# Designs tried in a protein design chat: VHH binders against DNA-directed RNA polymerase subunit Rpo3 (rpo3). Part 15

Target 1, 262 residues: DNA-directed RNA polymerase subunit Rpo3 (rpo3), of Pyrobaculum islandicum (a1rse3)
Amino acid sequence: MPKATIVEKTPLFLKAVIEGAYPSLVNSIRRVIISELPVMAIDYVVIVSNTSVMYDEMLAHRLGLVPLTTPLQALPPIEDCETGLVDPSECTVRLMLQINAESDKIVYSGDLVSERPDVVPVYKDIPIVKLVKGQSIILEAYAKLGRAKEHAKWQAALASYYYYPRIKVLDEKCKEECKDICKELTNPFECTFNKAWTCRDICGDRLIVEWDRYKYVFWVESFGNYDVETALREAFRILKKKFSDFITTLTQKAGSLVETKV
Key: E = the ipSAE of ESMFold2; O = the ipSAE of OpenDDE; V2 = 0.75 times the mean of E and O plus 0.25 times the DockQ between their complexes.

## First folded at step 5 (VHH; framework vhh_7z1x_3)

Design q1 (from p19 with G50R; at its last look DockQ between E and O 0.12; V2 from the best seeds 0.00; counts 0 for: pae E 7.9 > 2, placed apart)
Fold by OpenDDE, look of step 5:
Order: sequence, then C-alpha cells, then structure tokens
Structure q1 (fold): chain B 262 residues (1-262), chain A 123 residues (1-123)
Amino acid sequence: as target 1 above (262 residues)
Amino acid sequence: QVQLVETGGGLVQPGGSLRLSCTASGFTFSSYAMNWVRQAPGKGLEWLSRISGSGGSTSYADSVKGRFTISRDNAKNTLYLQMNSLQPDDTAVYFCAREYTYSGSKIYYFDYWGQGTQVTVSS
C-alpha cells in the first residue's frame, strides 16, 4: 500500500515522500490537482460604464485572473454543476464593481463586492485599472465554478513530483563543483533527481545517482483559493469518482457485448 | 452591420405576462450566445438570462428564476423572453445583448445591444 510521509506543510504548501506507489498513480494525482480541481473564477462581465483608458475586453480579462476564495464545502460538487443536476445559480456568484473617481486612483481587486462573503478576492491589492478624476467603472462580474482543463483561470494549484534521489558522493570535491546546480547535493528535498542527474555530468564516476521506482518526492502548492489540505481532499475525491465511473462504464459495455453475442 | 431590435414591451398588470422578442441581423445568430438585461428607472443594468448559441444551455438570475424563460429560434434569428408573474419591480427597459468571448481569457462580455423595449407593470 502506498505510504506518504509529510516533510513540509503550510496552509498553501505540502511536500511529502510517497512510497510504494506506481508512477501512474502519482502522475494521476498530479494531473487531477493541476487540471481538475474546482475553483471559482470570473467568467462573465457586464460592463455598464467604462470611461477609463482600458478597453472592455482587457478589463474583463484582468478580472478573470483575480483569484477568488472557493468554499468547496458550501458549494455543489462541480460534477453537479457540469451535468446540470443543480441550478446553475448555485454554481455562480455575482460581484459588483462601482467606482466613480473623484481623484486619480487605482481600482483594486478588493473593490469588488461579492454577493457571497465566502467568495471574494483572495488578494485585495491586485490592481485592475487606473482612473483619473471624472472617470468611472461600473460593472457586474459573474464567477463560475470551473476547472483548469477548460481554462487556466480555473487553476487552483500546482503539483509536481520526482524520483527520490539516492546520492552517493565518492569525492567530496564533487559537492563544490556542483554547488551552482545543487547547493545541498545530498538533500533530496533541495536537490531534485534531475538536478542530481545533471551533477553527474560534472562529477562523472565520482557521483553515484540512483533512484527507487516506487519512491517519490511530491509537492503541491495552492494559489490561495483554498488551503492545500482542501485541495488534496478534493483531488482524491475526483480521482475516486473517475475510477468509479470507469468501472461502471466498463461493466455496462461488457454486459452489452455479452447480450449481442447471445 | 450587427443589429438587434427588441419588441414586445408594453403595459401589463401585476401577475400578467409578456413575451419579448429580439431580432438579430448582420451576423451568424446561432454562433453567439445571447443575453437579456434590464435597466429600471434610477437603477443600473441587471443581467437576467443567457442562452447558448445552440439553445442547449440556459441560465437565469435569481430575481427572475422560475418566472422568466429564455429561448431562441435560430432559423428566424430571434431571441425570446417569456415573462410570467410580472411585478411592479419588473418595470424596466429590457435589452437583448450579444455575447462575445475573448478567447485569451475565456471571458464573456456583451459587445452589441439593442435599443431596448419598455416594460411597465402597473395596476
């Protein structure tokens, strides 16, 4: 059975050693994290007034890139949104922006007013547009629950892994020679397998670089929409569901084939 | 050139119904999602409903959900809004708007609007 040992953890970051897992499983987890995690992102913008120098499409574009907090526990499962099992309004949040500049100012992400207090800009200090005296921005933005596989604006996290490096330094001078690539050549958490492998080109036979086919260093970083623990839990839920759906489909097809042969 | 013309507005009593139409020209109607928005006196614009180009997907604002129905006839280049159970608060100018997608960010905004049609709900 696969085992994970946490090496480092913050609310937005996790690094772990995974043992006893096939590369396919580890890679599947990575792929789900980077492409299938649900997150709220602005999808529609109704611009009522824009007297700034910024074009409407650019203004809308910038709004789409503002990360929003996403309370997954208080939202429908993304699958229900996608299939229409729930009303689309349950998967959408309206944010309002109304600014009349009485003086020169910068409009920030924090100026967006959400109808849901639990869906707000993660960061309040993202600049949206500069206004001079007399200019105004009035718009409605609609955030939608989505996935990164549709568009990058719905990416919630980064994830990666590498083989756990087994490093044997036969000549201590090799550490100095490789210091620009790996400051800590023998630290598997600072010197990745790829970096260590590059060091082999420098050190030659003075450095032995090996790996375990079933041992990995895995890390995940959240962009702030939710914490890394929430991200991982959701990733595993999605993965399990995918497997379940696959099995169901397989069984159905198998049944149909048997019926046709009789 | 792109044109959108709304019709069907008028005076109706509370509880009554109206059907708005929006006739489109100057573009491939079925290739674009369409929206209804309204503006009440002294208020800002309010999004009401959206329908995809094919008509297979619809969405509604909470304020009109269950009362309004958006539909389209692509053969006639016409967008519709069936409004039931109208209330005085529904008094507004109603606009149809063409949705544009900025491909770089997949953000949707309205690039063309009709002139609007007045809906007045009063006893």
Scores: ipSAE 0.455, ipTM 0.749, lowest interface PAE 0.8, mean pLDDT 92
Fold by ESMFold2, look of step 5:
Structure q1 (fold): chain B 262 residues (1-262), chain A 123 residues (1-123)
Amino acid sequence: as target 1 above (262 residues)
Amino acid sequence: QVQLVETGGGLVQPGGSLRLSCTASGFTFSSYAMNWVRQAPGKGLEWLSRISGSGGSTSYADSVKGRFTISRDNAKNTLYLQMNSLQPDDTAVYFCAREYTYSGSKIYYFDYWGQGTQVTVSS
């Protein structure tokens, strides 16, 4: 029976021990988290005025990298946006950048004014461009719900796992010899699987590294678009959808082959 | 050739109302989102409002929300801005502008602007 034991949890970070799951399932969840979670990110801009030293394409690119809060419960599922089941405007949010510099100043991400209070810069202090007196930037920025598999600006989180190591120290000198790699050889949350094997290379037969095929340390770090719990729930929703779609495709193909024979 | 012509500006008392029109020609009007922008004397441009090509989606700057209403009549190739509860700070030249981009670009511009129409709100 699959079991998860929480080791550490904050709003933006989770580490857990997972037992009794195949590596393919754990890796599938990891891949969905890193590449398929939806976030809002600025995708295109409408330039009214840009007399800054930064050309339009660079300005648009820099704006696209500003992380935006993403209220998944108030937005359509990403699949509905991608397949056209909802009007594209439901998956788009307008933000305004409207600065006429009266004196030299730096334009920050916090200068973006969103038409949705729940879709705003996660950090208000990201520098965009410096303006001198008399320069202006006036643009509409359109954020779109998207996924990292299309472009890195839509990355919502990092995730990884490693096999849960069990370390047997046969010579206490190994602790000192490996201190730059693992400060606590028997702590599986500090001395990760790969670090443990690196210490084994140093200590030889004086260190034994064991593991279970179905026991892992798994961690997730959110970039702040939403908390880690929301990220995990969305990742499982997406994975469930992928399995459901796969079953539907197999049934459709099997039906097609049968029909051509009769 | 693309033309945008604003009309309907004038002098109005504080608290009054005014309706601006922008007549478009030389392009398929319904295919383009349209915007209103103003410029007060001695100040920079201020974006006011946007309407999608179909008219189904509208947006407003905080400074004019609840007072201004953007609309369009695609059969007449005309964009409108209904301005209510006008105040002296609304005194400006008002422009309509067309959104445009080259195929596949993520950068949109206001590529055509009208000549502007003066709105003056006297105290």
Scores: ipSAE 0.013, ipTM 0.469, lowest interface PAE 7.9, mean pLDDT 88
ESMFold2 (binder alone), look of step 5: mean pLDDT 88; pTM 0.887

Design q2 (from p19 with E99R; at its last look DockQ between E and O 0.80; V2 from the best seeds 0.00; counts 0 for: pae O 7.9 > 2)
Fold by ESMFold2, look of step 5:
Structure q2 (fold): chain B 262 residues (1-262), chain A 123 residues (1-123)
Amino acid sequence: as target 1 above (262 residues)
Amino acid sequence: QVQLVETGGGLVQPGGSLRLSCTASGFTFSSYAMNWVRQAPGKGLEWLSGISGSGGSTSYADSVKGRFTISRDNAKNTLYLQMNSLQPDDTAVYFCARRYTYSGSKIYYFDYWGQGTQVTVSS
């Protein structure tokens, strides 16, 4: 019976011990989190004026990297956007950047004005470019729901796991010999699985590293587009949909096979 | 040859209305998104509004949302801007502009502009 024990939780970070799950399930959740979670990110721009020192393509690229808040509950599921089940405008947000410099100034991410108050820069103080007096940047930026699978700018979170290590120290000199890698050899949250094996390479048979094949340390870090709880719920929704689609395919194929056979 | 000609500017009193027109020639008008941009005396450019080639999608700057309405008549090759509740700070030269992008590009530009029409809001 799978069980999760919370080790650390903040709005943007979660670390937990997971027990009683196959590695395939844990890795499936990890992959969905890192590559398939939807976020809003600026996808294209319409440039009215750019007399700054930064050329248009670099400016557009930098704007694309500005993280935007993403109200998943108020937006269509990304699958509906991708398949055309909803009007593309429901999955797109316009932001404006209109700066005419009266004096030297730095243009920040917070200078973007969004048509949706719930889709705005996560951090308002990301510097974009410096303007000198007389320069201007006037553009429309169009943000779109997307996934990191397509482009890294849509990355919502990082996630990873390692097998929960059980360490037995047979010679206390190993603690000194490995202190630069693991400050605390028997702490599975500091001396991770890989670090434990590195210490084993140093210490030889004087250190025993064991693990349970169904016990893991799992962590998730959100980039701020939404909190880690929202990220996890969306990851499971996506995974459930993949499973449901698979079952639907099998049922449809089985019915078609029966009809075509006889 | 692409040409855009704005008309309909003039002098109006505060609270008044004007309708600007932009007649297009030399290209397939319905294939291009169109925009309105203004420039007040001694100020930089200000984007106001955009409309898709079909007319099905519109966008507005916050400064004019609710007061200005962009529209187009593709049969007449004409872009419009209905301006209501005009105030002295709406005084500017108003330009229509054609939106363009290179194939596969994520960056769009205004590649053709009209000569502009003067709008003056004064008592």
Scores: ipSAE 0.345, ipTM 0.701, lowest interface PAE 2.6, mean pLDDT 89
Fold by OpenDDE, look of step 5:
Structure q2 (fold): chain B 262 residues (1-262), chain A 123 residues (1-123)
Amino acid sequence: as target 1 above (262 residues)
Amino acid sequence: QVQLVETGGGLVQPGGSLRLSCTASGFTFSSYAMNWVRQAPGKGLEWLSGISGSGGSTSYADSVKGRFTISRDNAKNTLYLQMNSLQPDDTAVYFCARRYTYSGSKIYYFDYWGQGTQVTVSS
């Protein structure tokens, strides 16, 4: 049975050692985290007025990249949004921006006013556009629950893994020679397997780099839309659902194939 | 040519009601979302309400929610704004505006505006 040991954890970051798992499972978890986690992102913008020097398209683009807090517990499952099981309004939030510059100023993400207090910019100090005296921006932005596989603006987290490196240094000089690649060559959490493997080009037979077939270092980083625990819980939910759907599909197809052969 | 003409503005007492109309011509009215925007003296533009082409979806600014109602009659090419419980702060020029969608994008802007109609709320 797969085992995970947490090595490092903050609200937005987690590093763990995974043992007893196939690469396919670990990779599946990674892929779900980076591509399928639901997150709120500004999807379309209605520009009432823009007298800034920034083009409307650019403005909208920048707004789309502003990370928003996403209370998954207070939102419907994204699948329900996607299939239309729930009213689209349940999966959408309007944010308003209205700025009249009386003096030169920078408009920030924090100037967005959300209709939902639990869906707001994660960071309030992201610069959106510079305005000079007399310029104004009036717009409404609509955030939608989505996934990164559709567009990068809906990416909620990063994740990666590598084989747990088994390093044996036969000559201590190798550590110094390889310091530019790996400062701590024998530390599996600082020197990734790939880096250690690269060090072999320098050290040759003086460095033995091995790995465990079913042992990995896994890390996940949240962009701040929600904490890493929430991210992981949701990732597992999605993964379970995918497997369930997959099995269902396989069984249906298998049944159809048998029927066609008879 | 696209034309939008607002009517229905005037002088009203606090607590009173007005119904604004915007008559559209020169385009397929039902294909476009329409909006109401106002500008008070010395203030900037303020978005008030929007309605989809079909009329199936509506949105409102917090400042007018519960008091203003946007509607449309596509057969008459007319946009409406029912304004109830008017207050002195509602004094402004009211504009109807057509929403344009960038081709292939999810970006919208108001490409045509009416001349505006003056609404004055005073005792």
Scores: ipSAE 0.015, ipTM 0.274, lowest interface PAE 7.9, mean pLDDT 89
ESMFold2 (binder alone), look of step 5: mean pLDDT 90; pTM 0.900

Design q3 (from p19 with G50R S57D E99T; at its last look DockQ between E and O 0.84; V2 from the best seeds 0.00; counts 0 for: pae O 3.7 > 2)
Fold by ESMFold2, look of step 5:
Structure q3 (fold): chain B 262 residues (1-262), chain A 123 residues (1-123)
Amino acid sequence: as target 1 above (262 residues)
Amino acid sequence: QVQLVETGGGLVQPGGSLRLSCTASGFTFSSYAMNWVRQAPGKGLEWLSRISGSGGDTSYADSVKGRFTISRDNAKNTLYLQMNSLQPDDTAVYFCARTYTYSGSKIYYFDYWGQGTQVTVSS
């Protein structure tokens, strides 16, 4: 029976020991978190004026990389936006940048004014470009839900795992010989699986590295669009939908076989 | 040759109304979203409003929402801005501008502007 034991949890970071799950399940969750979680990101811009030193394409790209808060509960599911079940305007958010520099200044992500107070820059102090007196940037930025598999600007989180190492130190001199790799050889949260094997290469038979095929250290780091709890819930929702769609496809194929005239 | 010509500016008293027109020529008007932008004396540009090519979608800056109404008549190739409840700080040159982008681009531009029409709100 799979179980998870929390080792560390903050709003934007989670580390846990997972036991009793096949690697395929753990890896499926990791891949969904990295590539398929939906977030809002600026997708296109309408330039009214840009007399800064940064050309329009670079400015638009920089704006696209600004993380935006993403209230998944208040937005349509990304699937409904993609299939047209909702009006496209319900799936986009306009942000306005309107700066006419009367003195030298730096334009920050916080200068973006959003039409939705729940879709705003996660960090207000990301520098975009410096303006000198007389320069201006006036544009509308349009954000939409997207996934990292389409473009990295939509990445919501990082996730990874390693096998939980069990280390037996047969010669205490290994601790000193390996201290630049693992400060605590027997701490599985500091001396990760790969580090443990690197220490094994140094110490030889004086260090034993063991592991369970079904026991892992798993971690997730959110970029701030939403907290890790929301990211995990959405990841499982997506995975469940993948299984449901797969079963539906098999049922349709089975139904086709039943519909064949005998 | 693309041409945009604004008309309808003038002097009005505070609280008054004006209707601006922008006559377009040299392109398929209904294929382009159109905008109003203003520039007050000694100030920078301020975007005011946009309307889609079909006329079905409109957007407004907060400074004019509820007071200004953008519209278009695609049969006459004309863009309009109805301005109500005018205040002295609405005094500016008002421009119409065409939204354009290259195929597949995620960046839109105002590639053609009119010469502007002066609106002055004072007693």
Scores: ipSAE 0.322, ipTM 0.728, lowest interface PAE 3.2, mean pLDDT 89
Fold by OpenDDE, look of step 5:
Structure q3 (fold): chain B 262 residues (1-262), chain A 123 residues (1-123)
Amino acid sequence: as target 1 above (262 residues)
Amino acid sequence: QVQLVETGGGLVQPGGSLRLSCTASGFTFSSYAMNWVRQAPGKGLEWLSRISGSGGDTSYADSVKGRFTISRDNAKNTLYLQMNSLQPDDTAVYFCARTYTYSGSKIYYFDYWGQGTQVTVSS
């Protein structure tokens, strides 16, 4: 059975050693994290007035990239949104931006006013547009629950893994020679397998680099929409669902084939 | 040609009510979200309210929420704004505006406006 040992953890970051897992499983977890985690992102913008120097398209684009807090526990499952099981309004949040510049100023993400207090810009100090005296921005931004596989603005986290490196230094001078690649050559959490492998080109037979086929260093970093624990829980939920759906589909197809042969 | 014509403006006392109408022509009215916007003397444009094409979705600015009600009759190609509890600060020219999607993007803007109707709230 796969085992995970946490090496490092903060609200937004987690590093763990995974043992007893196939690469396919670890990679599947990674892929779900980077492409399928649901987050709120501004999807479309209704512009009432824009007298700034910024084009409407650019303004909308920038707004789409503003990360929003996403309370998954208070939202419907993303699947229900996608299938229309729930009213679309349950999966959408309106944010208002109304600025009349009386003086030169920068409009920030924090100037967005959300209808939901639990769906707001993660960071309040993201610059959106510069306004000079007399200019104004009046718009409605609508955030939608979505996934990164549709567009990058719905990416919630980064994740990666590498084989756990087994390093044996036969000559201590090799550490110095490889210091520009790996400052800590024998530290599997600082010197990745790939870096260690590259060091072989320098050290030759003086450095043995091996790996465990079923042992990995795995890390995940949240962008701040929710914490890394929430991200992982949701990732596992999604993965389980995918497997369940797959089995269901397989069973249905198998049944159909049997019926056609009789 | 697309036309929007606002009516119903006038002089009203504080605390009074008015109902504005906007008659649309030249396009499929029910296919477009409609908006009310106002401009007070010496001030910029202020968005007030929006209603979806079907009428099932409405939104309001905080300044008018609870006092103003947007509605539409698609059979009559008419947009309405019921304004209650009017105050002197509500004095402005009121416009209806059509929402339009920009070139397949998810950006919407007001592409057509009415001529506006004057609302004056004064004792």
Scores: ipSAE 0.024, ipTM 0.482, lowest interface PAE 3.7, mean pLDDT 90
ESMFold2 (binder alone), look of step 5: mean pLDDT 86; pTM 0.865

## First folded at step 7 (VHH; framework vhh_7z1x_3)

Design r1 (at its last look DockQ between E and O 0.87; V2 from the best seeds 0.00; counts 0 for: pae E 6.2 > 2, grease 24.7 > 24.2, SAP .674 > .668)
Fold by OpenDDE, look of step 7:
Structure r1 (fold): chain B 262 residues (1-262), chain A 127 residues (1-127)
Amino acid sequence: as target 1 above (262 residues)
Amino acid sequence: QVQLVETGGGLVQPGGSLRLSCTASGFTFSSYAMNWVRQAPGKGLEWLSRISGSGGDTSYADSVKGRFTISRDNAKNTLYLQMNSLQPDDTAVYFCARTYTYTYSGSKIKIYYFDYWGQGTQVTVSS
């Protein structure tokens, strides 16, 4: 049975050692985290007025990249949104931007006013556009719950893993020679397997780099839409659902094949 | 050619009601979402309400929600704005505007413009 030991954890970051898992499982978790986690992102913009020097499409693009807090517990499951089980309005939030520049100023993400207080820019200090006196931006931005597999604007987190490195230094001089690659060559959390392997090229037989096929260092970083715990919980939910759906599909197909042979 | 003509504006007392109309011509009216926008003196444009081509979907700005009602008659090519409980702050020129949709392929963001506007109709709320 897979075991996970937390090595480091903050609200937005988690590093763990995973043991007793196949690479396929660990990679599946990674892939779900980076591509399938639901997050709110601006998907379409209604431009009422833009007298700035920035093109509307660029403005909209920048807005799309503003990360928004996403209260998953207070939103429908993304699957319900995608299938239309719930009213689309439940999966959409309107944000307003209304700025009339009386002086030269920078419009920031924090100037977006959300109709839903729990869906707001994660960071308020993201610059959107510079305005000079007399210029204005008036627009409606609509955020939609989506996934990164559709577009990067819906990416909620980064995740990666590497094999837990087993390092044997046969000559201490190797540590010095590899210090630019790995300052702590024997620390599996600071010197990744890949870095250690690169050090092997420098040190040759003076450095033994081994790994366990079932032991990994796994880390996840949230962009701030929700905390890393929420991200992981959701990732596991999605993964379980995918497996369930897969089994269901297989069973149905198997049944249909039997019926066809009869 | 595309034309939008607003009517129904005028002077009304606070608490009063007014119904604006926008008559459209030169395009398939039912194929476009329509909007009401206003501009108060010395202020910028303010979006008020939108209605889908079919009329099945409506949205409102918070400033007018519960007081204003957007509707349309596609057979008559006419957009309506029923304004109730009018206040002095509602004094503005009111415009109807057609929605134009542009999809930017690079970001997959849909951008909605108002490509055609009416001439506007003045609404004045004063005691």
Scores: ipSAE 0.412, ipTM 0.719, lowest interface PAE 0.7, mean pLDDT 91
Fold by ESMFold2, look of step 7:
Structure r1 (fold): chain B 262 residues (1-262), chain A 127 residues (1-127)
Amino acid sequence: as target 1 above (262 residues)
Amino acid sequence: QVQLVETGGGLVQPGGSLRLSCTASGFTFSSYAMNWVRQAPGKGLEWLSRISGSGGDTSYADSVKGRFTISRDNAKNTLYLQMNSLQPDDTAVYFCARTYTYTYSGSKIKIYYFDYWGQGTQVTVSS
């Protein structure tokens, strides 16, 4: 019954029209994508030497913000990491930064050397710090699988949706009067729901904004830890598990209440 | 007062072996992770290995993995590094170092430091 029509798809971006779903379901998937997708991010560092101008805490913080590729298929499910069902080392990856500056240079994210070739900086050109001749940064960085709900460094993707607007222009002068908000009033992918209502405030009854309660434009943008398809599959897996766990809890709790009364 | 004293360095032929020792005093040895670090002539520092306080968890740099073995004897307050298959590139002063842990609450990143170091022992690999 729910129907999705792809409007735009690249490895890191998806936009689709979704029909036949309650807003609560669409918003639940959006929230899971934003806050619950697992990615690898640096969680602790072991510093051997840091004679740079950047103090240790800021250096560690900046390293924590470097997005890392995350091979979900080769890592334990994050729930197993969180509950201790697997050895913590299976959810951890070591990266080394060993720079002894022979001349003035900039240390980049790409200077991190990972023990796993499938867990590396997504972007190699993120500047970390400038070193002058004779300065050193020597450390081990340990990345852990985590979720954005714990800390923003584990953010995997952005997602949002809006109601699909249907727009009727009754006076063509509205197009000029609203051009700073919507370049194409009748294009639901440029003139979004909120923009359309803003234009309605300007044009009054000369612009009709309608919508279907169960029709949406939904989009997802991955930060590159993995592609958007992987992000969506993991988001649905997580949501399914949340419903499954909830139902299990309710049936066990109801059973316990019956037993105590008999 | 914290003291770390390395011994066991010396001259060895390529392909040879050495065992380094680090005797610790002035602190509860078994409560701290310990490390080996080296510095080759004219080069910067290189971390080699770490062992947990209990001895149960070990880590190695790729350059020494499979050739070096870190161990500890908590009853004797002694850290060891068994070095096999030594090559001229292993020539360096070798230091033991104690790990200090600091958690940076604002970014939720743990930071480990080496707060106490030994004076080092020279290892020379040469024909």
Scores: ipSAE 0.017, ipTM 0.522, lowest interface PAE 6.2, mean pLDDT 88
ESMFold2 (binder alone), look of step 7: mean pLDDT 85; pTM 0.836

